# Ledger of designs, part 7: VH-VL binders against MKRN2 opposite strand protein (MKRN2OS)

Target 1, 223 residues: MKRN2 opposite strand protein (MKRN2OS), of Homo sapiens (Human) (h3bpm6)
Amino acid sequence: MHCAEAGKALIKFNHCEKYIYSFSVPQCCPLCQQDLGSRKLEDAPVSIANPFTNGHQEKCSFLLRPTQGTFLREYDGRSDLHVGITNTNGVVYNYSAHGVQRDGEGWEESISIPLLQPNMYGMMEQWDKYLEDFSTSGAWLPHRYEDNHHNCYSYALTFINCVLMAEGRQQLDKGEFTEKYVVPRTRLASKFITLYRAIREHGFYVTDCPQQQAQPPEGGGLC

## First folded at step 1 (VH-VL)

Design d2 (from d1 with heavy chain D99E Y100G Y101D D102F S103W E107Y Y108D, light chain V33L V34A; framework fv_rovalpituzumab)
Fold by ESMFold2-Fast, scan of step 1:
Structure d2 (fold): chain C 223 residues (1-223), chain A 122 residues (1-122), chain B 107 residues (1-107)
Amino acid sequence: as target 1 above (223 residues)
Amino acid sequence: QVQLVQSGAEVKKPGASVKVSCKASGYTFTSYGMNWVRQAPGQGLEWMGWINTNTGNPTYADDFKGRVTMTTDTSTSTAYMELRSLRSDDTAVYYCAREGDFWSGYYDFDYWGQGTLVTVSS
Amino acid sequence: EIVMTQSPATLSVSPGERATLSCKASQSVSSNLAWYQQKPGQAPRLLIYGASTRATGIPARFSGSGSGTEFTLTISSLQSEDFAVYYCQQYNNWPLTFGQGTKLEIK
C-alpha cells in the first residue's frame, strides 16, 4: 500500500543468461540462488529512470494521466488518457465536458513533455497569459466539448500549435504529434509499469537474453 | 529517405569567396532548421551558425559574423553558406546538418551532408 | 562560450572490451548534450541526444549518462566498426560548442 517504491529507479542486470529487473542488485540470483558478490556480473547494472513525474512541478509542459486511477496501480494500457498543459505556477489546464479546468492537484503521477526549450527565448514570460487567453476563448466552452474531435487532446494540441507557429515552426496534426512525442513515452511507461508491478509482487522480473558467449570474427552475438 | 547533398569540392585563392549548397530531400524543408559546421584537416568540429528554414533568419557564431551569410531557397529545398575574405586557415570540410525535432531542443544534428572540401591556397 | 573538454584524447582498447569516454562542460548544460561518431572520410553520425537517448538505428551497446557538467559515453562489447573519433556537443547555450574529440583505437 505504500508509495515508497514509486519514486525509485529500476535496475537491470544480467545473470543466468537472463535480464533481471529489481529495485537493487540482490545478494543472491533469484533464479539460481548463487551469490552475486562471488560471481561478478559481465556488465554493470543499468538504471531505468521512473518515467512519471509530479505534473504540478513541471512548468510549461504537456501532461498525460489515466482518466481513472494512477499509472502504477490501476492503468491497464487500454483505458483513455487525459491530457493537460501546465502554466508556470503548477496549475494544469485541461479541457473536459465541464469546460476548461484549472487543477492545483490530481496530476502528481504524470508523463511530462516539456514544451519550452532554452532556444525559445522570451516565451516563458508570456506563457501564463497566452495559456489563460487561449483557454478563455469561446471555442472551449462546456457545450462545445465532443469526445472525438473537440476534447482534451485537441485543446492541448491546438495550444501547442499556437506555440509552434509563434516560434516559426510547422504545425503538427494529431497523428504527427502522437507518433513522435506521445507514443514513445507511453511505450516506455507501459514497460516500466509492467516491471514495477512485477517487482512489487515478486521482488524481481526476468526476461530472456541471448547467450553470452565470446563473439567469433563473423556472426554470433553478445549479451 | 532523408538526404542532404552538398556541392562539390572548391579550390580558392586567399581573399576570394565560396558558396556551398546543401540540397535537402525526403522531408518538409521548412520544418527543420539547418546548421553549418566545419572541420579543418585533423581538427575537431566547429559550429558556424544556424538558419531558420521557415523564416530565413540566420544566427551566426561570433567568429564568423561579418564574413558569413546563410540563406535558403524554399522552392528548391536548398540551404546555402557563403564565406567571404577566405584565408588559408579556412581550409576545411564544410558540413550542413539538419536540426533535430522541435521538442528535442533543435540542436541534435540528426542528418548530415557528405561534406564539401574547400581548399584555400595561393 | 561553454567549453567542452573530452578525456582521454586517445583510448586504446581491444575488441570485445568496454570503452568509457568522458565529456565535461565548463558550466551546466542540463541534459542538452549530444554524442557523435566520425569515421575517416565520413560525416559525423548522431549517436545520443538529451545526454542519454539513443538516436534511431544506433545499437544498444551505446549508452549515454550524466547531466549538468559531467557526461559519459559507454560502449559495451566493442566491435571493429566502433573504432572512430567521438565528439560531445552542448546545445544548451549559443554558440553551440563541441569537445575536441576522443579517438578510440585498437590496442
Scores: ipSAE 0.000, ipTM 0.464, lowest interface PAE 11.4, mean pLDDT 83

Design d3 (framework fv_rovalpituzumab)
Fold by ESMFold2-Fast, scan of step 1:
Structure d3 (fold): chain C 223 residues (1-223), chain A 121 residues (1-121), chain B 107 residues (1-107)
Amino acid sequence: as target 1 above (223 residues)
Amino acid sequence: QVQLVQSGAEVKKPGASVKVSCKASGYTFTSYGMNWVRQAPGQGLEWMGWINTNTGNPTYADDFKGRVTMTTDTSTSTAYMELRSLRSDDTAVYYCARDEYGDYEGAFDYWGQGTLVTVSS
Amino acid sequence: EIVMTQSPATLSVSPGERATLSCKASQSVSSNLAWYQQKPGQAPRLLIYGASTRATGIPARFSGSGSGTEFTLTISSLQSEDFAVYYCQQYNNWPLTFGQGTKLEIK
């Protein structure tokens, strides 16, 4: 990895009646310049976990990455994401116009969705063989690639459904899988990216307390 | 009710070009690839190439590179195959055949009726 | 390119008998092998894909087997409508290639 920033957690702390986000608690408050090293913060700092992981270290997982650049540095929130499936040895299987690729690098900053449930013990032992057998099918040759219906996502989802069928579990269509597993993680990732870029650019990020909506006065049932 | 309907028979002189059409109906045109296969009289089947109907990108067999062009018109659900610099041994029935991005991947589940192209002086 | 070789070139059998048609690939094509039936004046008809899966509407008397480089199409209890030319086709590698065909004719 050229840059270790993707593995860095964010810190949230309170000072000056604000929430301040940074990579670490600074010596002085960026808003009032008071020395924080000699003073007690109102509350202990909260660590915000990095939603990105090195996909090559994730076993039996569905991975997402931007097709161009990385999430933290270049992703614009709108461009298409590329997806793949990991085996148990750090290889990411993914489908493109060049056919099935078996990547040993390039997925160091990914969103990971684990595919095996705690009770799928036998599947873990056969995973690499099933994935390789699935991936050598004529269905996934370069000339079969088609942007809307036969792409990296349909490759990955078809394999996931083969696994679900083998385990006697309910299959998922694209909308079901996306809404249940992908959307919550991309939403979390988007929030983290916003915070990360602001901290990187300015050293910190400040959140104002949301405006509280006034409640209308209650009627006592009189007049 | 999937149908692939091809244009009618053609008679061409050596050196001429021929353009065969294949009009698809009964399915979403861009969800299936289109292949072109020819068969000389009394001979076997010969694959010429494939076109991605969604992207319009063709792939040609080496024997036809430089002489063949495959295109599509998605507004009319029609695929085209143009063969140039015709020779007498290009006399054959030319078929369009779809392949599925799924259950029938790599196999041709529906074929056009064929277009006889005769090359003679 | 992968060369597909079918044997025999012509097979003469009687109605009600079993026909066994062979298809060999010059290198492994896994199970990415299809079988087609062609009658005179008609386009080919898909019978089998994935070496052993019958296409929709194909009678149970047609069965495919094999993997790698050796494949077999078996037609049990031959019917009069089964006398045709049969082609195997690999779709494992580009270019896609067909066998030269086996003509099944009545004895």
Scores: ipSAE 0.000, ipTM 0.412, lowest interface PAE 19.4, mean pLDDT 83

Design d4 (from d2 with heavy chain E99G G100Y D101E F102D W103Y G105S Y106G Y107W; framework fv_rovalpituzumab)
Fold by ESMFold2-Fast, scan of step 1:
Structure d4 (fold): chain C 223 residues (1-223), chain A 122 residues (1-122), chain B 107 residues (1-107)
Amino acid sequence: as target 1 above (223 residues)
Amino acid sequence: QVQLVQSGAEVKKPGASVKVSCKASGYTFTSYGMNWVRQAPGQGLEWMGWINTNTGNPTYADDFKGRVTMTTDTSTSTAYMELRSLRSDDTAVYYCARGYEDYSSGWDFDYWGQGTLVTVSS
Amino acid sequence: EIVMTQSPATLSVSPGERATLSCKASQSVSSNLAWYQQKPGQAPRLLIYGASTRATGIPARFSGSGSGTEFTLTISSLQSEDFAVYYCQQYNNWPLTFGQGTKLEIK
């Protein structure tokens, strides 16, 4: 099971002065049981952005996935994430204790960060060669792997910086790249996972918030 | 303050050529790409192509290949778009738009020129 | 080329209401989607990029959502200055393509 939940959209709608999240607009409101024909809703339902894509269909992208399991099913919000770089043929290059792996499967539920602008057509034609040449340089042999400073992330970031340098752009350090590109996406992913699991287990999720923001259930509840 | 200032309106006959300029200020010209987008009266937006301001290499949409040329003059921070063999259906407002800030920003157009109306009439 | 389809062509709403605009891609564009606002006689203005990130200076009432092939722009509590034409644009593949636009007009 790694594809069954990929791409599954969430729907947000308003009823009973609340935001209600579900996989689809139900026939009846879960709170008041009133019939929900489309003309009975004051505001149109909206789709919530799914932060996960099939990484094997993303070209020239930085991918994140949980080291164990999938985001929607198993990820606990705390375990390590594994990262990789895609080529133009659906192969995910990633660095581990076994050296550089070239995966044709396993990244079907990933967070994707595009690395090339479409305006760089010439660079896209050279991408697969640059990635392969970088990956065979000897710096990324199995015995060089080290969890803290010579790992999947440093492999990917070093390649990204090589591409930036080749294009005359400023290099990014780990903190800069993480804060600017990774953290916003993992924050959105965390919110989506919370909503998704609540809907899967209870059929819907409700908030009193007048905003797009949903708070995870803390339990409790004053009685 | 970032500004893109385009040349003034042009009236051309069918078969003529037009060259529109876009002068950039308020940022490092070679750090961002320049796109060209047109809009016929009452119609939607149509992407024409892009030029890498650092390398000078253009990329054109297929519908315009063979009759469009995009160039830059780094010394004046100016981009140019020349369209040849004009037809009446080339009557449109032509925009320059800044894109490509870095690889992870995507290619959204954060600043636009004011537009240049090109009218093609006999 | 990737075809972008916007719906509805025209949406009539009153100030203070919420507007929801749809954009569909003929194939996946990941999150590489931008939204623009255009008023008569003016250049387009970037609202959203990366499907959900507000551009600098854009009010919080504008929000974007979606990924892959289905995208939504939501404008909560409409202001009089929000009545304009809205375009979506994919930047995942060559050539870059725009939707045909959704006109937001006063009911």
Scores: ipSAE 0.000, ipTM 0.403, lowest interface PAE 19.8, mean pLDDT 82

Design d5 (from d2 with heavy chain E99D G100L D101E F102Y W103Y S104D G105S Y106S Y107G D108Y F109P; framework fv_rovalpituzumab)
Fold by ESMFold2-Fast, scan of step 1:
Structure d5 (fold): chain C 223 residues (1-223), chain A 122 residues (1-122), chain B 107 residues (1-107)
Amino acid sequence: as target 1 above (223 residues)
Amino acid sequence: QVQLVQSGAEVKKPGASVKVSCKASGYTFTSYGMNWVRQAPGQGLEWMGWINTNTGNPTYADDFKGRVTMTTDTSTSTAYMELRSLRSDDTAVYYCARDLEYYDSSGYPDYWGQGTLVTVSS
Amino acid sequence: EIVMTQSPATLSVSPGERATLSCKASQSVSSNLAWYQQKPGQAPRLLIYGASTRATGIPARFSGSGSGTEFTLTISSLQSEDFAVYYCQQYNNWPLTFGQGTKLEIK
């Protein structure tokens, strides 16, 4: 490694017929050591969006975080995710074996799914009261918590469906909500984590430029 | 040079299981996801699922959930697809196919294996 | 799931002519659409991704256009090797879905 590579954003650029991922465009190519300022890059570098946000700064949103640690540092891709709902004042409401918790910290690295459309002003004005009233009902007491069917996810989804009903919209079951909103974001997050950790460890991450020509195997042709 | 080489043709009876392998070479195995797609004789393409080759986490199409398992062995750069409780209508050519770009959430494979014919008959 | 519908099912054209193939999505897929070519006895081959970006090594006579729900693959000045089945595929939503295919055959 000849040149500094650490930066705050992830970027992708093309050099040496490879896609190179790094925190910032280095002064020298990590593969050939050539000064990138003396030769123009074939294509402009692409900025890669960070899939994580500070959940305490997200209003009226569904949040996901690892139960232990952070996505970028500790999450293994297989351990349980904890979910919550934000109010308008930076508090994350979430359901556990201790009942409904109201967290003022701990969700600084979260996947966020906005729950209100920009024109839903009436619901936003009543959001904090609706969330508090929902959360203080007898349905979400500590002794009712059950890992498979009455948990942080069912708490959040039930509230989301109450909001959808109030706005005259179609309710979603767990599979529908998960497939439409959660899976695409966790898939992007998994890819980002992989790139981030590789860049952090090695300074950069390299992939081949796409090629669509696969040669037939020897003796080829299955049909 | 990128290559995906699949295991040979199989003949199975209804109710049996089949496990198809896909050996990758010519690229860093864990940098690209792997799709599994099947094609019944004279029919179109049907996506079965995708596996993250770095984490080992699979995503399955609903029609195959409960009957399919996708795994990888990073030490041999090999992906596997096991389909259980086989029916006659599972007769198809099964393809493994590499995602074009792992990070960019491509979902469109650029390299395909040669295909594995699985025939299910009594 | 998003349903992809291709038309026509079969298109009969002569070498040297232009072929236009249509692909429609049941809901918007933005520009997240790919086109594949499949010849008898072979695996599919990626032609176009991002609705209009040609894959490496694909001849300039292949071009893609469209966004949202309506997409077109155009093959100008057909060559003999272009007679094959063509599939469109959306990658905007899970599960990934393919069209039923358009067979391009010689007149």
Scores: ipSAE 0.000, ipTM 0.437, lowest interface PAE 15.8, mean pLDDT 82

Design d6 (framework fv_rovalpituzumab)
Fold by ESMFold2-Fast, scan of step 1:
Structure d6 (fold): chain C 223 residues (1-223), chain A 123 residues (1-123), chain B 107 residues (1-107)
Amino acid sequence: as target 1 above (223 residues)
Amino acid sequence: QVQLVQSGAEVKKPGASVKVSCKASGYTFTSYGMNWVRQAPGQGLEWMGWINTNTGNPTYADDFKGRVTMTTDTSTSTAYMELRSLRSDDTAVYYCARSEYDYVWGSDYFDYWGQGTLVTVSS
Amino acid sequence: EIVMTQSPATLSVSPGERATLSCKASQSVSSNLAWYQQKPGQAPRLLIYGASTRATGIPARFSGSGSGTEFTLTISSLQSEDFAVYYCQQYNNWPLTFGQGTKLEIK
């Protein structure tokens, strides 16, 4: 669904020896009811950036989204994630049991991993053609789809490794790519989702230790 | 022993439809895809399409998309190919042929073939 | 679509000789190439898949080689039952495509 929830930042502030999260600094502390507008907070409030972006605005990027619903509303932290690769014109290429899909919508709330570095100037100019040529291979037809080893993730990772090889860079296996690039972002996303839902339900969220360490299982949770 | 047994020869007039059957035995029907290939008299082989026998989803070659329907009946281990709006140049032997599911490496080569069904289209 | 071209169209050889058949693809098909034998009035029979792997029950005199765009089928010490039409097929890209065939006939 719509990207109305995307881009919404959260605020973290310190009061009552706790970290309090909300959409904005309230007039009174939810724990002690002390007036926060009339008295200076010991530490300045910190903005927590939304980890989700509109994937259709991200060029040459690896995207993750839940297979059902959106991160902020429906994602349970355990269901499979679907992945795709963006071209330079807002289209998300992704592989499913229906073959390679070229989506103009549906990825408005995604985790994004940029794939091109500043020193890959030549690849940017050829990106759309290279992605399209890769995607029309017989390897990515509907009947070739298989949940464990020939899926949206293997499609995306194989393309990424083709790009890395063409640029003279080290190829990555699934474990390496997942641990280095995917896990840190999904961990931040899980923390943000927990905070967001609690604030939506109660108006605030309180913790002594705001760190979240949710990590997808090895080989699972993707596609 | 793996066997693919097809229905008998058919004679049709232009504009008619024909439905060819292919009964499989000797293996688990839903573990292999079924392809249809035709051969006009004295000519080469032409791939028409395939059907996923587990899901029932077909994929057709562009030359046949508007005129062909491929189906399966898993209870009888039988695949069907129906070709509509027949033309004289549809006169050919029609074969069913088995291919293995290999989503990683590709295995769309045909290890077992039906005996063929001659379809003659004449006025 | 990938176009498969076989040569020669007809090859005349004597029993006991070696036959070499060529198959060329209009673009790379990796090693995803199969060879079939067809005798008059019969369905095709799989000989080779993966460019070089013999199918079950196929005599050792049949061998395949090549990768990318150029492939060969070699039949050493021809037997009388080997005189037939031979087809190559790529399965790298859809639609699946066949060569036009090479007829192997007695000299």
Scores: ipSAE 0.005, ipTM 0.420, lowest interface PAE 16.0, mean pLDDT 83

Design d7 (framework fv_rovalpituzumab)
Fold by ESMFold2-Fast, scan of step 1:
Structure d7 (fold): chain C 223 residues (1-223), chain A 123 residues (1-123), chain B 107 residues (1-107)
Amino acid sequence: as target 1 above (223 residues)
Amino acid sequence: QVQLVQSGAEVKKPGASVKVSCKASGYTFTSYGMNWVRQAPGQGLEWMGWINTNTGNPTYADDFKGRVTMTTDTSTSTAYMELRSLRSDDTAVYYCARDRGYEDSYGYYFDYWGQGTLVTVSS
Amino acid sequence: EIVMTQSPATLSVSPGERATLSCKASQSVSSNLAWYQQKPGQAPRLLIYGASTRATGIPARFSGSGSGTEFTLTISSLQSEDFAVYYCQQYNNWPLTFGQGTKLEIK
């Protein structure tokens, strides 16, 4: 996994009546080739944060990653995502046909959804024990795995609902959790992936002001 | 329509206590959490704590723990914030603000605010 | 506690221009970030939550972006009523924390 790309921000700046996205402000405008070093841009460049994080650094969180490869390199927007739950020590608990796995690596480029709210700070003290006890039950043995109803997602969501119930909150079904927490983040991630790949391939991405477009330009200049 | 209406301005001496009220209307009071945020003159916003309006259980920021008490009266849809042992640096506008924690488990952003209550602490 | 840092402290712009306001978190807050507008003598008003979702009644010229530790509020085609103080707020971790604010003032 090429984890060095996780957390790398993009830069958006204005020139030639366009929004230009790149990894850094170039010496020359890629559209008109004018030197940008001696002139002030109309607006300060804006940093666009990478939506992916090293999941092993996220405590008490729900993580998403592609089953194969990484979001920025290989993910096609349609292939299956694998999910897991982090403990307080960088271990990602996840359920597969091989049972519950406790990963110390492999989630360096993940979408992270924090599971503890401000009023749940005390739950962090018991989190690792609750997660381990939940994960060692007979419900999550390898032979219980089923693609549609007893999988990595149902494992994670069932644990989340145990935490919610312990804190006096309403349980969430799959549709509710997905719509409220997963879809907004995967939508943001998809937009970022499109921009990132275009910049890697062409050196920049351009869109009209004020309308934002996800389609990358073809070709590229040096500056 | 949703409204949060707070009690009027107060002038207190150092060492006194103040109790600010926040009356909610236009929604089911117990379905949303209530937060208290203060703002000293010319300064930014400071979160003081939250109360679960369904259970009555409060959570306080560390800087106010021991001096603040948050309560609710469900029969009148009113939240209260009492701050004790007042100092001159407690002079601020105190706001109540509704979160969406019960509709969204991560909804601790504030969609409706009270008009604010100015508390002046002077000798 | 998570420290929220806003920049610039003050931004002077003319009506019709675009304003870009930054908010940085001392550690990741995912997308659990809100933006508020406050005019003198008034309570704050929610503009954006979930880093990029506009609140009900907020004009399309307001947009939010970012995740993790760096966030941006953009106001396109500034109107006279947009000159105010803007605050970001993280709601990922206890205690809830606000940035110190960015004052948007007319040139």
Scores: ipSAE 0.000, ipTM 0.418, lowest interface PAE 17.2, mean pLDDT 84

Design d8 (framework fv_rovalpituzumab)
Fold by ESMFold2-Fast, scan of step 1:
Structure d8 (fold): chain C 223 residues (1-223), chain A 122 residues (1-122), chain B 107 residues (1-107)
Amino acid sequence: as target 1 above (223 residues)
Amino acid sequence: QVQLVQSGAEVKKPGASVKVSCKASGYTFTDYAMNWVRQAPGQGLEWMGWINTDTGNPTYADDFKGRVTMTTDTSTSTAYMELRSLRSDDTAVYYCAREYDSDWYGGYFDYWGQGTLVTVSS
Amino acid sequence: EIVMTQSPATLSVSPGERATLSCKASQSVSSYVVWYQQKPGQAPRLLIYDASNRATGIPARFSGSGSGTEFTLTISSLQSEDFAVYYCQQYDNWPYTFGQGTKLEIK
């Protein structure tokens, strides 16, 4: 049980006709106790990348984090996420009831969505100025904060749409942005959190290999 | 054993709505996401969207946004797909399919319903 | 959107021969490709997942290979029950996308 010391990386390997998830390949199979170090596994273990990054090291990115605590330790899957935009110097701009905050720390475990394409060299040079000018607008003063309509998400999305318009691209509404960029990443993050916590508690997580639905010998229609 | 049993064939007029059901059995319903896939006669497979059966949060393919709603009833282990403003080119077999997570990336469909033929004609 | 392209559209072969089916992704999908078999009037059947792993109950004559953008399904010593339509699908990113299918026909 040295799960905390294993860090946040996960691996998946096959044994006993099961998929076994852990922080590292154990010496013995947790299901059959067979020595794995003395025998070659049929399939090489697969590394599962951590979906969380240090947001302060991500440039020109949209970040998500839990409002309270961290994804891996405290996030319950239901509570609101706080969002922000990074500049090129490790600062995370985010909007709250206290106005626009410029955080140098606190976003070390975040989901990151890059906002610039490799061909947007001009935007990269002007990013910090655009973000600062946008953020000093009277629209984002503390007293204008509204939980449902004028919040951290609307702040970030409005800035993203300003960037898209400046690049001659189509604006996105909240539903479009959330569906195309946020939902896939939060789905992956949710799965990772589930695996991580199970491994942390039990030392490993086991799933069955896929089971095939019985098929008739020959096709005969939908029934 | 795992089974996905879908509702029976439907005949609808253009402009109507159809709601297809998919009743799951043989596993814990909320442990696996449900996907909806359709297939027009003689054509290939087209992904419509998925729903997280634990949270109820759906994700729809762009071609169906605004016309489709996916829901679940965890008390009956049933997934639903409602398609509105039906057109003749919505005539297809509609399948529900259980998603098995390969890794944290996403998953493939290990069990499929038998399909529901929806015919849209005047 | 990741576009999956299968070739050929139709492959006519005789029982006992080898069939090779191609699936290409418009961008890298790592190994997150699944193959389904569909017989007339039936739902698709899981065949190969993670590009190369056979599903439970699938005969050894079926094999998958590939990674990145190029994937292949091979059926050795073709049996009469193998004549069907085969679809590849990526699950690397949303939206999930299918190839257009390859129909395997008796010559």
Scores: ipSAE 0.000, ipTM 0.465, lowest interface PAE 14.5, mean pLDDT 83

